# Ledger of designs, part 6: VHH binders against q9y6x5

Target 1, 379 residues: q9y6x5
Amino acid sequence: LPPKLLLVSFDGFRADYLKNYEFPHLQNFIKEGVLVEHVKNVFITKTFPNHYSIVTGLYEESHGIVANSMYDAVTKKHFSDSNDKDPFWWNEAVPIWVTNQLQENRSSAAAMWPGTDVPIHDTISSYFMNYNSSVSFEERLNNITMWLNNSNPPVTFATLYWEEPDASGHKYGPEDKENMSRVLKKIDDLIGDLVQRLKMLGLWENLNVIITSDHGMTQCSQDRLINLDSCIDHSYYTLIDLSPVAAILPKINRTEVYNKLKNCSPHMNVYLKEDIPNRFYYQHNDRIQPIILVADEGWTIVLNESSQKLGDHGYDNSLPSMHPFLAAHGPAFHKGYKHSTINIVDIYPMMCHILGLKPHPNNGTFGHTKCLLVDQWCI

## First folded at step 3 (VHH)

Design p9
Fold by OpenDDE, look of step 5:
Structure p9 (fold): chain B 379 residues (1-379), chain A 126 residues (1-126)
Amino acid sequence: as target 1 above (379 residues)
Amino acid sequence: EVQLVESGGGLVQPGGSLRLSCAASGFTFSSYWMSWVRQAPGKGLEWVATIKQEGSEKDYVDSVKGRFTISRDNAKKSLYLQMNSLRAEDTAVYYCARDKGYKYGEWYEPSYFDYRGQGTLVTVSS
């Protein structure tokens, strides 16, 4: 039988939650598999970009999903959570489910993973759910496991997405121990349900399962605000994305806009596009706007409006608070092995290896994950 | 067809209690967050309370905390709002709403909705 892989994402699951809270089901999952304690994600540390990086192995500048909100100056198109269905935005890369789908005697399935309800390169997952955050984890899990178990051609790659603890992180802030304990307990229970379901269906022993996340969460405060309106008139620019990384499209001379913003706050770095630090790998795409503003950790960029968020993400990808984790279990993985860190783009070549797929050119390094895999030599 | 039908509204004196009910049909009720919203005369729609799928997690607008209790019975496909210590400012049409949720990490409001019922009028007056 061809190898099978289920990729699960719990949005906004900060890596250090594993150290600060109890996860009996997840720990049991890890005990029988592997753990990467910290995954360095891609800049910006937002949901759409990082989920696409996981499944493409590419930096954001390469796969073209550079934010949750984007603007293309040539086509005048906009991308947002309410407008994410246009293949135009996704076609700069080939996600793994498409690669898998195009193979003989294989199909892909998806439960609300970003981009999976869009035909990319004229290919859409054989099985998918349209995104609806109100749909229970149980229903998503039931569909995924049904497809994994009963499909012809067989589903060999599946994705499952869940919105917590991100939603709650935004609402409560990651430092709210009382509320976050409750939220994280629920997530652990869902992991328990996942494992139980797989065992009940006889999938557990043969299915490779990766549980990961796209980013972490940092504490925000009303005392840490950067008001752009104090620095520049709104008529001088179009705001494409706001916080914590603002994308600025000048309506006047770019230099003038830059000069008005460069000293706006000591807690915000202002970059011309060509001056964006190389370490971000966030420059070589037309969808990146002429000026970007990067707030310091825990600072929120605002207009003359107040933010209701007590937690946020999107900050510098070198910050530990932005880092997710990765756990995995299945025939391809060792048992009881822990690894310190990998890059999020490293997941793609690993998944390709597990599935026997030829990877598209990517920024991942297969060598970084060799120690997780039973068929590889770990030096 | 998704249907939400509210009941239980009426006239009550300040300090009184009412229990609203919502009968849901046409969808997998247990799969969705459900909410109560209200619209007072001359005012906009206001979110009141939300309950998640299993009913263990609840959220309320501040003005009703400690007074209102949202609950659900998934077997009966029913949503409830127990309203105690009612005040004049609670006067409104109350709607049962299916929660649309938030999308891909973008949280703006506690809840927004894709379906709601016809509403039931709650009048708090002496």
Scores: ipSAE 0.250, ipTM 0.656, lowest interface PAE 1.2, mean pLDDT 93

Design q7
Fold by OpenDDE, look of step 5:
Structure q7 (fold): chain B 379 residues (1-379), chain A 131 residues (1-131)
Amino acid sequence: as target 1 above (379 residues)
Amino acid sequence: QVQLVESGGGLVQPGGSLRLSCVASGFTLSKYSSYAIGWFRQAPGKEREGLSSISWSGGGRTSYSDSVKGRFTISRDNAKNTVYLQMNSLKPEDTAVYYCAADLYGSERYYTLEPDEYDYWGQGTQVTVSS
C-alpha cells in the first residue's frame, strides 16, 4: 500500500503545555509513536507563515507568506485572514499537497489548513473544505477520514486544522490555569476522537499521523503596552501589521520614520529592513515592509486603543513560549522515542521522505528527523 | 465499506423472545475504543427511537430507554464484531423495524440514544409481535 500521511495542527499549542497539563490521549499517542518536545518555528511566529513553512520547508522570506497581514507595494494587493484566497500570495512556493496531488495515483485532502482552499500553481487538493471556523472538529475529521478511506485515486496526504488552543490562548492568556486546563482537556479529547475514529476505520496501523502546531503563546498584560501614537503621528506611515511585529510603510522619508520610532520603547526593537537580524531569515522578500518593529516577549504594540488579548504570539522565534511540539505515529515512525528539538522547516523533507516525494528546494534538514524514522539510522 | 447487518427478526407471539444480532464489517470494533453501538426501532408512522446502546470500551457501559428497560438486554462479542439485543416479554407495541447503528464518536462521558448522533446504520430487521 502506498504510504499515507495525515498532518494535524492544533493552532497555538505551546510546547510546554505538555509538561504543565495532562494529556492522556496525546500521551498515549506519543507512547506508541514519537515526540519532538520543542519545535523551533519561523519568524514571525504567526499562523499563516508557520503553517506554510511546515508544508514547504521554507523560511517566510522564501515562501512569501510573511505575516497574517501583508501588503505588496507593486500590485497594491492586501493579504489578510479575510482575504487569503488570491494565489498571488501563495505561488512563491509549492506546498507538499500540490506536489503530492500531481503524482500518479495519488490525491490530497485538506480540512481548513491555511492555503488549502486556494489553487496554488493552478493545483488544488482533490478534496478540501473551504475555511469556516464554525465547522466542528468532528465534521472536519469525518471528511478527512472518509477521504483517506474511500477515495480514488487514494488520498495519500491529508491535512487537518483546528483553531484551538490559540483562540483561547488569546482570550484567557496561557497562564490562566483554570481556563486553559479546560481548553486543553478538550484538545486532548479531540485527539482521542481522532485516534478512535482511525482505529474504527482500520486506518490506525497503516496511516502515518503527525500532530503538531504552528506556534505557542505568551502572556500579555495591559501593563505592557507600547503605544506608537506616542512616538509618531499615524499620518506619517501606513500600518500593514501591528503586534507583536509591526510592519511599517513610511509615507515620508524612511529615515525620519525610523528615527521617530527607534527610541519609542525600551521593550521594542526597531529595524530597517536591511538591518533585520539574519537569524530571522526575514529580509529577502518585497512583502516585508521597510521598517519592522519587534516587541519584547509579552509586550503589545498598540495604537491609541486598548488590546483585549491576554495572550499573543508572533514574537522572536527563539523564545520557548513561541515553540510548538510535534508528535507522530505510524509505520514510518519509531515507538516510544522522544527527541529534544527540530526546526519547523525540517518537517517538510521528513514528510516528503515518508510519502516518497521529491522535495522542492527547502530550508529543512532531513538529518534532524532521522531518529524519528524506522528506516533511517539514528546517529 | 462500513456495513452493519441486522438479523434475528421475525414473527413472535406476545410474551415471546427474540435475539437480534448486529454484525459490523468494514471497520474495526476495538476494545480500546469508546465507540457505541446502538439499537433503534421504527414503527410505521412513528419516529425512529433509540432503545439501547453499548460502549465498545472497558466494561461496556450500557444504556436503555424506559420503554425497553428490564425487558431488553444489549451485549457484545468483540471477537465476532457483533452486538446482540436480547428481547424478552415482547408486546405488540414492540412491532417495528429494528436497526443497529454505530456512533464513532462515542465517549465514556456520555452515551446517547439520539439517532442523529450515529454515523452508520444497518438495513434493519422486521420484528412482528402478534397472536
Scores: ipSAE 0.000, ipTM 0.245, lowest interface PAE 14.2, mean pLDDT 92

Design r15
Fold by OpenDDE, look of step 5:
Structure r15 (fold): chain B 379 residues (1-379), chain A 126 residues (1-126)
Amino acid sequence: as target 1 above (379 residues)
Amino acid sequence: QLQLVETGGGLVKPGGSLRLSCVVSGFTFSSYAMAWVRQAPGKELEWVSSISGSGGSTYYEDSVKGRFTISTDNAKNTLYLQMSSLKPEDTAVYYCARAEYKYDFLSGEWSPFDYWGQGTQVTVSS
């Protein structure tokens, strides 16, 4: 049988939730499969960029989705959650579902994974759902499993996306044990539903399933705010993205703007584009603005407005609070194996291997995931 | 003509055992995943167990794990459910089903099973 892979993302599932809360269904999934405890994601640690990194194996500067909000100075186009349908933003890379879709006797399916409802390189999944946050997990699961079960050509790669625990993390903060416990229990129950559905349909034995996330969540506070208006007049720049990484487009001399911001807060680093640290791999793209501000962990950049978020993400990708996890199960994976860390870009070459696809050039290292796979030597 | 026929149901005491059989005709059932589902009085249909077409993988609902065993005899085109340590809460009509998605154009809903038998009554009572 041709290999099949289902990639599932629970947005904002911080890695250490696995240590601090109970996940009976997920633990059973892990017990019969593999776990990577920490996945180092890409900077900025935001939803669209990291989801696209998972399916392209590229850093943000390379695949071109550099934030949830972007501006292109040449075309004057804007990208946002409500304006993400233009292929212009996505065409700087080739996601795995497109690669898979272009193969003979294969098709791809998607349930609201970022970018899957957009034709990329003039190709769109044979099966997909337009993004709608009001659609239940059950409906998404029903469609995905139906497509996996009886499509022709067969669906060999599928994605499933869910917005929790990110939304709740923002609302309650990750340190709210009472509310987050409730939220995470629901997530575990959804994992149970997924596994049960696959078993009911007899898909479980032949399906590779990856459960992962794009980023974590850090605790924020009204006591940890950086007000840019205290440092610079709003008329001197355009804000492309705000917190915790602000993208600044100067309306006056860039140096003047930089000088006004560079000492704005001891809890914020200010970088000219050319001075962005190399370790971020966040420099070589025109969509990155001339100045970026990076708040320290738990600090929020604001404009004369109080933040209502008790949790946030997007910070330095070296911070453990920003790291998601990866669990996997299926014929391609070992049983009962745990791994400490991989990079999020490593997932792409692994998935390509599982599906027998030739990967596009990417920043991942296949060697980092060999120990997870039954057909590879673990050194 | 595709047909599923369940047998083996009956009245049994708590702690007792029953073996259900489902004879299929009209298709090669080894090409499909097969399932047992049940419906108790006043309750919705409940998935009980599934077996892959190859017979290599078996799955169970949590409440029946360790007590029920699903199996097949390909030569006889028969699906089995061995039930042991039966409880009153196991009382239901048991159906064998082929595990293939079917779209109901009237309801607009998908069903994970496309064919069922007539069902066999299992009653667990003291």
Scores: ipSAE 0.059, ipTM 0.561, lowest interface PAE 2.0, mean pLDDT 94

Design r17
Fold by OpenDDE, look of step 5:
Structure r17 (fold): chain B 379 residues (1-379), chain A 126 residues (1-126)
Amino acid sequence: as target 1 above (379 residues)
Amino acid sequence: QLQLVETGGGLVKPGGSLRLSCVVSGFTFSSYAMAWVRQAPGKELEWVSSISGSGGSTYYEDSVKGRFTISTDNAKNTLYLQMSSLKPEDTAVYYCARAEYKYDFRSGEWSPFDYWGQGTQVTVSS
């Protein structure tokens, strides 16, 4: 049978939730498969960039989705959650569902994974759902499993996306044990539903399933705010993205703007584009603005009228609070194996291997995932 | 014509055993996953167990794990459900079903099963 892979993302599932809460369904999934305890995601640690990194194996500077909000100075285009349908933003890379879709006798399916409802390189998956946050997990799951079971050409790669626990993390903060316990229980129940559905249909044993996330969540506070209005007049710049990594487009001399911001807060690093640390791999793209502000963990950059969240993400990708996990099950994976860490870009070459696809050039290292796979040597 | 026919149901005491059979015709039995589904009085349909077309993989609802065993005989085109340690809550009509998605145009919903038998009554009572 041709290999099949279902990639599932629960947005904002911080890795250490697995240690601090109970997940009977997910633990059972892991018991029969593999776990990577921590996945180092890409900077900035936001939803669109990291989801695209998972499916391209590229750093953000390379695939061009550098934030949830972007501005291109040449075309004067804007990218946001409500304006993400222009292929212009996505065409700097080739996601795995496109690669898969272009192969003979196979097709791709997607349930609301970022970028899947957009034609990329003039290709869109044979089956997809337009993004709608009001659509239930059950409906998404029903469509995905129907496509996996009944499609011709057969669906060999599918994605499934869900917005929790990210939304709740923002609302309650990750340290709210009472509310987050409830939210995470629901997530575990959804995992149970997924597994049950696959078993009901007889798909479980032959389907490779990856359950992962794009980023974690850190606790924020009203006591940890950085007000930019205290440092610089709003008329001197355009704000492209705000917190915790602000993208600044100066309306006056860049140096002057930089000088006004560089000492704004001891809890915020201010970088000219050319001075962004190399370890972020966040420099070589025109969509990265001339100045970026990076708040310390748990600090929020605000303007005078900004709403505040109790949890947020987007911070330094070396912070454990920003790291998701990866679990997997299926014929390609070992059973009962745990791994400490991989990079999020490593997922792409692994998925390509599982599906028998030639990977596009990427930043991942296949060697990092060999121990997860039954057909590879693990040193 | 595709047909599923269940047999083996009956009245049994708690703790007893029954073996259900489902003879299929009209399709290649080994090419499809098969399932047992049950409906108790006043309750919705409940998935009980599934088996892959090859027979290599079996799956069970939590409430029947360790008590029920699903199996197939491809030579006889027959699906089986061995039930042991039966409980009153196992009382239901048991259906065998082919595990293929089917769209119901009337309800606008997808069903994970496309063909069903007539069902066989299982009653567990003292």
Scores: ipSAE 0.041, ipTM 0.473, lowest interface PAE 2.6, mean pLDDT 94

Design s24
Fold by OpenDDE, look of step 5:
Structure s24 (fold): chain B 379 residues (1-379), chain A 125 residues (1-125)
Amino acid sequence: as target 1 above (379 residues)
Amino acid sequence: DVQLVESGGGLVQPGGSLRLSCVASGFTFSSYAMGWVRQAPGKGLEWVSDISSGGSTGYADSVKGRFAISRDNAKNTLYLQMNRLKPEDTAVYYCAKYTTRVEWYGTYKTGMDVAGQGTQVTVSS
């Protein structure tokens, strides 16, 4: 039988939550599998870009999902979480579920993973749920496990997405121990439910399961604000994305706009597109706007509008607060092994290996995950 | 306090067979890749074979098809079955434990630690 893989994402699960809070179910999962303590995600550290990086192995400039909010100046199209269904945005890459779906005697399933309800390269998962935040984890889990167990052709790759602890992190801030403890307890219970259901269905021993996240969360404050209106009139530019990485589309001369912004705050770096640091791998795409603003960790870029977010993400991907974790269990993985760090793009070639798929060209390094796999050497 | 104790070496004629054993203690044996290295007279240390915690095996070209590595995690023991022995196989054979070093940004390296005293294998007519 072909190998099976379930990829699970808990949005905004900061890596160090594992050290600062209790996770009995997740710890049991890890104990019987592997843990990567820190995953260096891609810049910008936002939901849509990083989830697509996980399943493509590509930097954002390469797969084309460069933010949660995008604008294409040629087609005049907009992308947002409420407008994400146009294949135009996704077709610059081939996600793993498409690759898998096109194989003989295989099918893919998805429960609300970003991009899975869109036909990409004219292919959509045989089984999927349209995104609806009101649908319970239980319902998502039930569908996924039903498909994994009863589908023909068999589902060999499945994704499961959940919005917490991201939403709560935004609301409470990651440093709110009382509220985040409650939230993270619920997450751990969901992991328990997942494991229990897999065991009940007889899937546990043969199913490879990866539990990961797309980014972390940093603490924000009303005392750490960067007001753009104090530096430049809003009539001089269009705002495509705001914080903590602002995407600026000038309505006047780009240089003039840049000059008005370059010294706006000591807690914000201003880059012309061609001057964006190479380490971000965030330059070579037309969807990246002419000027980007990058706030320092914990600082919020604002207009004359009030933000109530106590936590946020999207910052420099070298910041530990932006890093998620990865845990895995199944026949492909060692038991009781912990690894310090990998890059988020490394997950793709690993998953391809597990599933026996030929990977598309990607930015991942298979060598970085060899220590996690029973059929590989770390040497 | 890692300890590795090799045994099973001896004198054998060309074409003969030997089975080496290595008993490990002082660490969780099942969690580590293990291997064999050898040192012939006047030569440096040579990698012979290794086995991952999951049972994946590797062999040097010089011994491939003749040697077989295995492990018994319940007994904390590593084995090397050596068949069709040649004079050039003459060496002190050491049991080794793999270690992993992980750096930031996902870079890591692994190495072998030789902790045993070794066992002499002599192939001669």
Scores: ipSAE 0.000, ipTM 0.240, lowest interface PAE 14.2, mean pLDDT 92

Design s38
Fold by OpenDDE, look of step 5:
Structure s38 (fold): chain B 379 residues (1-379), chain A 126 residues (1-126)
Amino acid sequence: as target 1 above (379 residues)
Amino acid sequence: QLQLVETGGGLVKPGGSLRLSCVVSGFTFDDYAMAWVRQAPGKELEWVSSISWNSGSIYYEDSVKGRFTISTDNAKNTLYLQMSSLKPEDTAVYYCATHYGSERYYDLEPSAFDIWGQGTQVTVSS
C-alpha cells in the first residue's frame, strides 16, 4: 500500500501542557508511537507563519508568510486572517500538499489547514474545506477520513486543523488551571475521537498520523503593557502588526521613528530590519517592515486600546512557552520512543521521506528526525 | 475490524411482532452510535432508529414510533430492535449499522454510518 500521512494541528498547544495536564487519549497515542517533547518553532511564533513552515520546511523569511498580518509595499496588498486567499502571499514556497498533489496516482486532502483553500502555484488539493471556524471537529474529521478511505486517486496526504486550545488560551491565559483543564480535556477527547474513527474504518494500522501544533501560549497581564502612544504619535507610522511583535512602517524618516521607539520600554527590543538578530531568520523578505518591535515574554504592545487577552503568542521562538509538541503514530514510526527536541522545519523533510516525495529546498534537517523512523539509523 | 451480525428476521403476519438482534464484535458501544436501517424492494435505504450509548439518546423514524423499540445490552454486546404491530410496508432487509459521533452532533442519515451488517430479511404478509 502506498504510504499515507495525516497531519493534525491543534492550534496553540503548548508543549508543557503534556506535563501539567492529563491526556489519556493522547498518551495512549504516544505510547503506541513517538513523542517529541519540544518543537522549536519559527519566529515570529504565530499561526499562519508556523503552519506554513511545517508544510514547507522553510523559515518565514523564505516562505513569505511572515505574520498573520502583512503588507507588501510594492503591490500595496494586505494579508490577514480575513484576507488570505490571494496566491500572491503563498507562492513564494511550495507546500507539501501541492508537491504530493502533483504526483501521479495520488491526491491531497485538507480540512482548514492554513493555505489549503488557495491555489498555490496553480494547484489546490483535490479535496479541501474552505475555512469556517463554525464547522465542528467531527465534520472535519469525517470529511478527512472519508477522503482517506474512499478517494481515487487515493488521498496520500491529508491535513486537519483545529483552533483549540489557542482561542481559549487567549481568553483565559495558560495559567488558568480550571478553564484550561476543561479545554484540554476536550482536546484529548477529540484525539480519542480521531483514533476511534481511524480504527473503525480500518485505517489505524496503515495510516501515519502526526499530531502537532504551531506554537504555545504565554500568560499576559494588564500590568504588563507597552503603550506605543506614549512614545510616538500614530501619525508618524503605519502599524502592520501589533503584538507581541509589532511591524512598523514609518511615514516619516525611519531613523526618527526608530529613535522615538528605541527607548520606549525596557521590555521591548526595537530593531531596524537590517539589525534583526540572525537567529530569528527573519530579515530577508520584503514583507518584513523597516522596523520591528519585539516585546518581552508576557508583555503586550498596545495603543490607546487596552488588551483583553490573558494569553498570547508570537514571542521569541527560543522561549519554552512558545514551543509546541509533536506526536506521531503509524508504520513509519517507532513505538514507545520519546525525543527531546526538533525544529519545526524538520517536520517537512520527514514527511517527504514518509511519503516518498522529493523535498523542495528547505531549512529542515532530516537527520534530526531519524530516531523517530523505523527505517532509519538512530545514533 | 468491526463486525455486525443481524439475526431475528423472518415471515410474520400483519400485526405480529419480531425481535431483531445485532451482535457486535471488535468494539464496544462506548463511543459509538448504533442504528437500524432498512431497505425495501425497489426503495432507497431508510433510517429506522438510532441509539447513542454515551448520551442515551434514542431516535425513531416517524413511521415506526410507538411500534418499534431500540435497545442495547452492553454485557452481550448486542443491539436489539423490538418490532410490534408490524405492517406490510415494514417489509424490508434490516441492517445494523454503526458510526462514531460527538455528543454534540448526531447524524440520522443512512450515509452517516460506516460499518454495516449483512442484513436480515423481514417479511410482513397475510
Scores: ipSAE 0.000, ipTM 0.263, lowest interface PAE 15.0, mean pLDDT 92

Design s50
Fold by OpenDDE, look of step 5:
Parts: structure tokens; sequence; C-alpha cells
Structure s50 (fold): chain B 379 residues (1-379), chain A 124 residues (1-124)
């Protein structure tokens, strides 16, 4: 039988949650499969960029989804979570579901993974759900598993997305043990439902399943705020993205705007586009604005009318609090193996290998995941 | 006490129809998706289908028998209508409480309650 792969994302699942909370179902999943304890994600550590990095193997500057909110100065287009359906934003890369979909006798399926309800390179998954946060996990799971089990051409790649524990992390903060314990238990139960469903449908033994996330979550506080209005007048710039990485489009001379912001806070680094650190791989794209502000971990950039969160993400991708995990199970994976770290872009070439797809040029390293795979030599 | 009780099982001849019932008690029935699962002798559990609180239904595409799941929220009852029964449909049939989203921030209830099952034997 042709290999099949289900990629599942629980948004905002911080890696160290596995150490601080109990996950009976996920632990069973891991016991019968593999675990990567920490995944270094891409900068900015936000939802759309990192989900697209997972399925393209590219840094944000390369795949073009550089934030959850973007602006293109040439076309005057805006991107946001409520305005993400224009292929213009996605066409700078080829995601794996498109590659898979274009193969003979194969099809792709998607349950609300970012970008899957948009035709990219004039191709869309044969099966997909329009994004709707009100749709239950069970309904998403039902559709995905139905498509995996009884489609022609067969679904060989599928994605499943869920918004927790991100939303709750924002609301409660990751350090709220009482509330987060409850939230994470529910996530574990959903994993249990996933496994049970696969078993009940006879898919468990033959389906490769990856459970991962796009980013973590750090604790924020009302005592750690950076108010931009204290440093610069609103008339001098357009705000494209706010916190914890602000994207600034100057309305006056860029240097003047920079000079007003560079000393705004000791807990914020201010970069001209050309001076963005190379390690971020966040420079070579026109969608990156002329000035970016990067808040220190746990600090929030605010305007006078901004809403406050108790948890947030998007910070430096070297911070452990920003890192997700990866677990996997199926015929392609070892049983009972744990790995320390990989880069999030490494997932793409691994998935391509599992599916027998030729990968597009990418920033991932297949060698980093060889130890997870039964058909590879682990050195 | 949360409870599910299946009924309607028994011996039936091939080609005949049978309707199973599941009586729910001890919880707000109309908030929950409900499932049917069966287990044939010597085989594992097989998911038959479910019905959401909205009335939407999903079925196992591998099922060869014609089945219809329905619910009556006024009586807290789940139904499984089976038509054109075959010998391979012989199994213990279970109803189970499914996933419910209770709050906007992700309060969930999963398939955590099962009935004791009702035996269906299809025999000439």
Amino acid sequence: as target 1 above (379 residues)
Amino acid sequence: EVQLVESGGGVVQPGRSLRLSCAASGFTFDDYAMHWVRQAPGKGLEWIGNIYHSGSTFYNPSLKSLVTISRDDSTNTLYLQMNSLRAEDTAIYYCARGYTRVEYWGTYKTMDVWGKGTLVTVSS
C-alpha cells in the first residue's frame, strides 16, 4: 500500500508542557513511536509563518508568509487571519499538499491547516474544510479519517489543525497551572480520540501520524509593557504588526523613525531591515517592513488602546518557551525512540521521504531526522 | 449517574431489518455527539458512525450494510437502523457518548461513556 501521512498541529503547544503536565494518551502515542523533545521553530514564532514552514521546509523570508499580519507596499495588499485567501501571499512557495496532490493516483486532504483552503499554484487539496473555529475537533477528525479511508484517488497526505492550547495560553498565561492543566488534559483527551478513531477504522497500523505544534507560549504581565506612543507619534508611521515583533512602515524619513524608536525601551531591540540578525533568516523579503521591533521575552509592545494578554508568542526563536515538540507514530517510525532537537524546517524533507515525494528546494536537513525513521541509518 | 443502555438486539434472519435503541440518562443528552460501535466475535471494535447535536451524521465508509443513525432529544434516545442484515453483521453493538465543545476556549468532553452493549445475531 502507498504510504500515508497525517500531520496534526495543536497550536501553541509549548515543548516543556510535556515535562510539567500529564499526558496519558500522548505518552502512549510516544511510547509506540518517537518523540522530538524540542523543535526550533522559525522567526517570527507566529502561527501562519511556522505552519507554512512545516509544510515547505523554508524560512519565512523564503516562503513569504512573514507574519500573521502583512503588508505589500507594491500591491497595497494586506494579509491577516481574516484576510488570508489571496494566493498572492502563498505562491512564493509550494507546500507539500500541493506537491502530493499533483502526483498520479494521489490526493491530499486538509482540516483547517493554514493555507489549505487557498489555491496555491492553481492547486488545492481534493478535500478540505474552510476555516471555521467553531467546528469541533471531532467533526474535523471525522472528515479527515473518512477521506483517508475511502477516497479515490486515495488520500495519502492529510493535515489536521486545532487552535488549542494557544487560545488558552493567551488567555490564562502558560504559568497558570490550574487553568492550563485543565486545558492540556482536554488536548490529551483529543489525542486519545484521534488514536481511538484510527484504531476503530483500521487505519492505526498503516498510517503515519505526526503530532506537532508551531510555537510555544511565554508569560506576559501588565508590569512588562513597552508603549510606543511614548516614543513616537502615530502620524509618523503605519503599524503592520504589533507584538512582540512590531513591523513599522515609516510615513516620514526612515532614519528619523528609527532614531525615535531605537531608545524607546531597554527591553526592545530595534532593527533596520538590513541590520536584522542573520540567525533569524528574516531579511530577504519585500514583505518585511523597513523597521522591526523585537521585544524581550515576556515583554509586550502596546499602543494606548491595545488589549493585553497573559501569554504570547512570536519572540526570538532561540527561546525555549517558543519551542514546540514533535511526536510521531506509524510504519515509517521507530518505536520508543526519543530525540533531543530538530529544526522545524527539517520536518518537510522527512515528510517528503515518507511519502516518496521529491522535495522542492528547502532549508531543512534530512539528516537531522534519520534516527526517527526505520529505513534509515542512524549515525 | 451517567448511563447508556442499549436495547433492541436479538436473533434476526438475513435480509431483515433491525433498529437498536440507546437510552441516555444522567447528562444533558442534546449537548453531546453520540456514537455507535460494534464488536464482532474474534474481531476488534469497529466504528459504525455518529450523530452530532446538530443532527449531522457521519458513517464508516467501510460498512457494507445500510445504516442510519438518528436521535430524539426529547426522549434522550439514540437509534441505529440497520437494513439488509448479513451474517457478518453479527456483533455486540455499543452506544457511546462523544465529543462536546462546551466553551469557546476549548472545554471538551470526549467519548468517555459506553453502554454495556446489545447482541445482534444474524442467522438463518
Scores: ipSAE 0.000, ipTM 0.237, lowest interface PAE 14.1, mean pLDDT 92

